# VH-VL binders against Probable Rho-GTPase-activating protein 6 (rga6), part 10

Target 1, 235 residues: Probable Rho-GTPase-activating protein 6 (rga6), of Schizosaccharomyces pombe (o43027r312to546)
Amino acid sequence: TNLCKFTFPTPECAPPSLLLPHIFAQCVHFLSLNALHVPGIFRISGSGPVIKAITEYFYSPPHFWLDETSEIFKRIGFPSYIDIAAVLKRYIMLLPGGLFTHKDILNLLVPLYVDSSRVKVPIDIRNEMAALCFSQIDSYVRFSILCSLLALLHQIATRTQELENGMENTKDSTLMKPEALGIIFGPLLLGNSSTDLSKSCPSGNVNDLMRFETEKARVEAKIVEGLIIHWPEVL

## First folded at step 24 (VH-VL)

Design i3 (from e4 with light chain W94Y)
Fold by ESMFold2, last read:
Structure i3 (fold): chain C 235 residues (1-235), chain A 123 residues (1-123), chain B 107 residues (1-107)
Amino acid sequence: as target 1 above (235 residues)
Amino acid sequence: QVQLQESGPGLVKPSQTLSLTCSFSGFSLSTSGVGVGWIRQPSGKGLEWLALIYWDDDKRYNPSLKSRLTISKDTSKNQVSLKITSVTAADTAVYFCARSLVYWDYPGDFDYWGQGTLVTVSS
Amino acid sequence: DIQMTQSTSSLSASVGDRVTITCRASQSISSYLSWYQQKPGKAVKLLIYAASSLQSGVPSRFSGSGSGTDYTLTISSLQQEDFATYFCQQYDSYPYTFGQGTKLEIK
């Protein structure tokens, strides 16, 4: 079978007994243990041939482990942290039907994580409402992908904060802050939801619809930024 | 066609209450996601946001002026009103009303403005 | 409150010039920034929203750029009708705040 039982390496950061594709699980495991410090992770493009070779195992169990002794990597070289991050992004991009299938997912998530929202939800209520929003995910595999990814992104954001506290000039940092991760993962996680523009733009004219769509990507980024920052509170 | 028009007293004495009305057409405050706000500009100076009211009667005020401001709406008349109490010469400005839409529950900027109405506070 | 600063209060330029107007926020506003044009006796006109998106009906010679705290409005080939005062505004959080304006004048 393609799926495996997965326990996130830091067990308190994710629900126990997740169910992930083998290659996704291996990539999350490897990055969580080895790559929390990598500048430009998820932002910088990886090597096409290495990514392609690993991607061929998205829907079947791989015959290898992610370590240098595996025969596949003697032939093509061992993937960089950037390559492994790109594999995770590509898996999500290729996910049939996307991660969230709820038509109004943005309307449910905005009040929880967008501070400039007109509707402000008290922080302690937010955790329960977020859990209810995640119950809209109709697949335990998609739920597992979300949880393991957010756990990993939260670890990266936390490690970035720790490393930048030791820096005298954080403005030049290439480490991945929650804001940068939100920009990358906002459209990736939320952008292929089947959001009905007519419900989001009640006035319905063409110029207003165009404005609503261009603002959507920025809202998606803010939501994912907030999910990353507050992930442990949802658990 | 979205249009907004301000009306006000023109001249107000210090310590009085300034009352302004915004009349608009081409949209309705009964429509979900619609808001109308007030901005002022003293002569030769920058713009200062004052207040904003939304279709669901959610109201926002500039904290620096909050104790003196009251915004209200009359949806059936397509009007929004602003009152500023205890005016001084510092309240002399051109006053604008403008539309603000909510985008995915996130409040937006001001996409359509009125022409402005001058209010002078003078003894 | 987020302070918006336009360091140049006036600029002189000729028709056909490329003009750049800058705006700085006191903290990151995540591209929640608008540019407005103001002419005497006329309603204020929205030009750019979301830092770089052109409002419908605005000529393509106007463009916006920037991120974080630093933003610019560019007019690629200045026309007679472009002589006006230009304001930036953040809509990241209340209270909404504006730059003090940059008046674009004929040389």
Scores: ipSAE 0.354, ipTM 0.685, lowest interface PAE 2.7, mean pLDDT 83
Fold by OpenDDE, fold request of step 25:
Structure i3 (fold): chain C 235 residues (1-235), chain A 123 residues (1-123), chain B 107 residues (1-107)
Amino acid sequence: as target 1 above (235 residues)
Amino acid sequence: QVQLQESGPGLVKPSQTLSLTCSFSGFSLSTSGVGVGWIRQPSGKGLEWLALIYWDDDKRYNPSLKSRLTISKDTSKNQVSLKITSVTAADTAVYFCARSLVYWDYPGDFDYWGQGTLVTVSS
Amino acid sequence: DIQMTQSTSSLSASVGDRVTITCRASQSISSYLSWYQQKPGKAVKLLIYAASSLQSGVPSRFSGSGSGTDYTLTISSLQQEDFATYFCQQYDSYPYTFGQGTKLEIK
């Protein structure tokens, strides 16, 4: 794996010592620089052919770097920021073993954000405990990817807030607020966690099970939303 | 099939204690994640959540009425009871019981409701 | 407490109309929102849960949307049996709270 050091312009978003695969580093970097204000980023689907072409390009060594001179752009043209975001999502989805190697990471995080006592954990304690959960990631590469992604999402959320403060109408559905980002990345990051759904479903009824899955996604979204909002304090 | 049915006195005098019972079938309150709640609706007004009891005997109350509310369950009889002390005319309403399911330890909404029982507070 | 406010207390419409009811929360409720239908003499019926998920057995003409603080119930083509009162409810946090209700009447 060809790795590069990745740093965000904002030090509070990510540690400067992170090492990322080039694909992730480039996507995050481009998005961080150019796409923080793009309406519907990560929500709007990119071009299938473009995403496929870029993905295949990186699957064929020695293509580890994309720039304006890359041969792929002669064939497909320059991708939009939406396309780059879609590529990033795809690679996150296809990452072997996911970003969280611990299969029960959701079970570790749920009590922090959704307490069984139906009491919310204090924010400071939650952040510290979340950080401990992240420290259990054995792969430095995966840790780096996760940190860089959450840093990016935090930047997008922050930029969105800044834009909202200047807007008269904040009801625009294209605004990528932390909640919106959580809805997208919650299942993406936490959805593959092994949970015994049968034990957690109150009735065992098929309809209730379907609802349980729906609510699982909501919980995942809420967790990631919280992580995005409080990322600087978690890091 | 899930069913709930409320029962109450119909008429209660001011300052007395109102006792309500919810009988249900099609599910068990011994099942993890199951809860039963009480909601009331004054005539021509909206719905007000009162209390909720879970399978593990955890109880939640509306803070505005907490001092006057007591919810309890009898799992063996498939019944949940609600008591409201020191009733006034403001407590006149249709009272509903409903099933709530907890998903991933998060509070749930109400997927099945009873028909409701009218309670009038009058001297 | 989270306050839930519906856009209107009453709405008149005709059969076949597209009807929209909005619900606003005083703070973000992270899509922990349900819509209910109430008819006189009948049990309250759950229509939508998790803001946009259709409850089993509910006709597809009903749909829910929204996020954050703003949510919408839509009936694509109003049927005669749809004249009723509709309520939103948040279950993001205790205490549970409901909107004031919207009565849908025949025009």
Scores: ipSAE 0.283, ipTM 0.718, lowest interface PAE 1.7, mean pLDDT 87
Fold by OpenDDE, last read:
Structure i3 (fold): chain C 235 residues (1-235), chain A 123 residues (1-123), chain B 107 residues (1-107)
Amino acid sequence: as target 1 above (235 residues)
Amino acid sequence: QVQLQESGPGLVKPSQTLSLTCSFSGFSLSTSGVGVGWIRQPSGKGLEWLALIYWDDDKRYNPSLKSRLTISKDTSKNQVSLKITSVTAADTAVYFCARSLVYWDYPGDFDYWGQGTLVTVSS
Amino acid sequence: DIQMTQSTSSLSASVGDRVTITCRASQSISSYLSWYQQKPGKAVKLLIYAASSLQSGVPSRFSGSGSGTDYTLTISSLQQEDFATYFCQQYDSYPYTFGQGTKLEIK
């Protein structure tokens, strides 16, 4: 896939120079500028045909860029921000081997974000340790994807918080808080870890394994939630 | 089948030490990820978590009672013990032991409970 | 400590009714919430874990939902054996804490 140099709109949230696939870069760019306040973003399913069309467009050279004048939009119309978010999410889902190729990355992150009562780590140290974990990513492209994604998610979370603060009397459950984003992206980012479930499950029976998988997903969610909240400090 | 059963003195005098024992079957505290905890319930009131011990002898206590609580295990006997010192009328309750499974480094909930044992603190 | 508050201490319902019990945490507990059923003379039974996961052996009429600070236990169609006291519990952080309980009685 063709890569492009990418600078995140908010420099404080990402390294100054990232390398991203065109499709991913554009999704991040559009969402960061226009969709931070969109209720249910990444949770609500987009249009299958639209997602497919956009994906196919970028996978068909020489298409590297989409704008308001692109011919594809004459055919399928303008995508919603939900659709664009769905394209981004799908890209992550289909990424071979996931973002984290190291099989033990989950084990490294769990003590930092999941059970602070058992493992007490100061916040500053936690952030540093998390950064070190990310240094295990051997692909700069994958690193760039991770950074840009977490930057975006952090912005969404921040915007959500701002909206909530402004609406003291209205709890909108459709707003994407860090917890909600973690639930979505936890498994997406960490789920492909080659963790041997049989080794970690206490009893090994089917019921316990099912619970183990459920809890694993929650752990992944909590980790990503924490990363989203503290992302600028992790960098 | 997982089973837990509590045993205690039934009656304890104020200022004395309450000793409770949980006997269990169907699982072992030698198994990684297994924990056993104590919960109590005063009559007509809610549940209060007291303490938890894990397979690796790691222990957790309710901070409000930490100074009075001691939890221990005998893996070979499949037993967990709880001691509460300097008991008062406020310690009158039904005491439960329950199994907790730890997934990864995160403690879980209680999936199996004993029937409980009533302890009354009275002069 | 995280305080857990259930919507009601007691609730009257009839067989066949849809019943909902709400539990609120004083802070976000990230769906680390379980629901229990307590009957006199019987061991406490785990119904729901992780806010929405059904424990093995529990009837499908029981369901859990919620996130953040607000969680709900739902019984879609109340059965005679469901009259009991229900408790929520957070296990997000020590000390673990329980709701005050909701006694479900026959109307």
Scores: ipSAE 0.428, ipTM 0.765, lowest interface PAE 1.4, mean pLDDT 90
Fold by ESMFold2, last read:
Structure i3 (fold): chain C 235 residues (1-235), chain A 123 residues (1-123), chain B 107 residues (1-107)
Amino acid sequence: as target 1 above (235 residues)
Amino acid sequence: QVQLQESGPGLVKPSQTLSLTCSFSGFSLSTSGVGVGWIRQPSGKGLEWLALIYWDDDKRYNPSLKSRLTISKDTSKNQVSLKITSVTAADTAVYFCARSLVYWDYPGDFDYWGQGTLVTVSS
Amino acid sequence: DIQMTQSTSSLSASVGDRVTITCRASQSISSYLSWYQQKPGKAVKLLIYAASSLQSGVPSRFSGSGSGTDYTLTISSLQQEDFATYFCQQYDSYPYTFGQGTKLEIK
């Protein structure tokens, strides 16, 4: 009862007829229409009281719509774009069992989206293997969360590129590039994979295990960066 | 404990082939994700990466020297060899071998190095 | 090819000083950046990997920072054994490339 059918506001950016929790759907819809230009979105912390109030509806339908007409927001203030982004992040972080359940998801995704990997996958094989990786998600709700999120992040990255093309000095920009979004969402989306670190660590000692975990986070960031950039090709 | 040691001829005449061997212990090239590479440093100069070989015999060469370089391994002896053809005085350097691990198919830096061996190209 | 530039070739410092060494990449390397210490006749030692992660066994006075194209190595309180040459290296893509080095000398 907490789920709703969802069509992403820019229909070509996501599969049709997704199935999302009401709050997640409302947040994605609102951000996609109104917040593609917001500096520091997903990086900057939001208002704790506002986020807490909305978080209570993660697993049940809210008694409100996320828009300016809802009476509850007239009393407590309408959430900022930063608040709404923080709600999305928190929903994914609190998702039971994480997003990907495939044990070796990183090993499948690295050759597809990490340009410096030793294996270079041809573009047509990349699209087919990416689709296979997403088909391993056994929950349509988790699949829908992934698709709608990546569509939103791709829109933000595209808008950032458009805005920065008009800037003389992009090093001062606080707009969210795919690299920054990848750093934020890499651990969030991929960090719960069941990859056996001892299998991936050739020496098995504590020093190497710590190094492998640190590099895992960077690989996760690079994969998500690539997914954001190339999202239309995956569809 | 991971250790690498280079061995080479010390002195090589111009136009000859320079042959170097890296002997290592504490890890094996039969282990998935393991690689060994070669780096050189001319006197008073910076470091230049030459080549890298992985457990699965995947080989990478510095493009600027690729036509002159050959890297190979002997997994049973824990050795990696590098050959540089048609040497000149510009090839005079200290030569290092170093381990490079692959992290989820992403190639890493060089975490353990040998002490280096000096090779001088002179008539 | 990604060019790595260490703008300072030599630094003079005293024991106890705070020292900063910089490294710039010709394009973003996404924090795939390592710092090495080289002493004459000794094996090169990895200090920092992933721009800011301290290698096991390296004293905590060493730290790394930076992102994108600009990276720094900091020694918070220089010790006698820290006089050496320091190199940065990118491991974002082949060919692997190194900075030219920064020699840290006793003042």
Scores: ipSAE 0.347, ipTM 0.690, lowest interface PAE 3.3, mean pLDDT 83

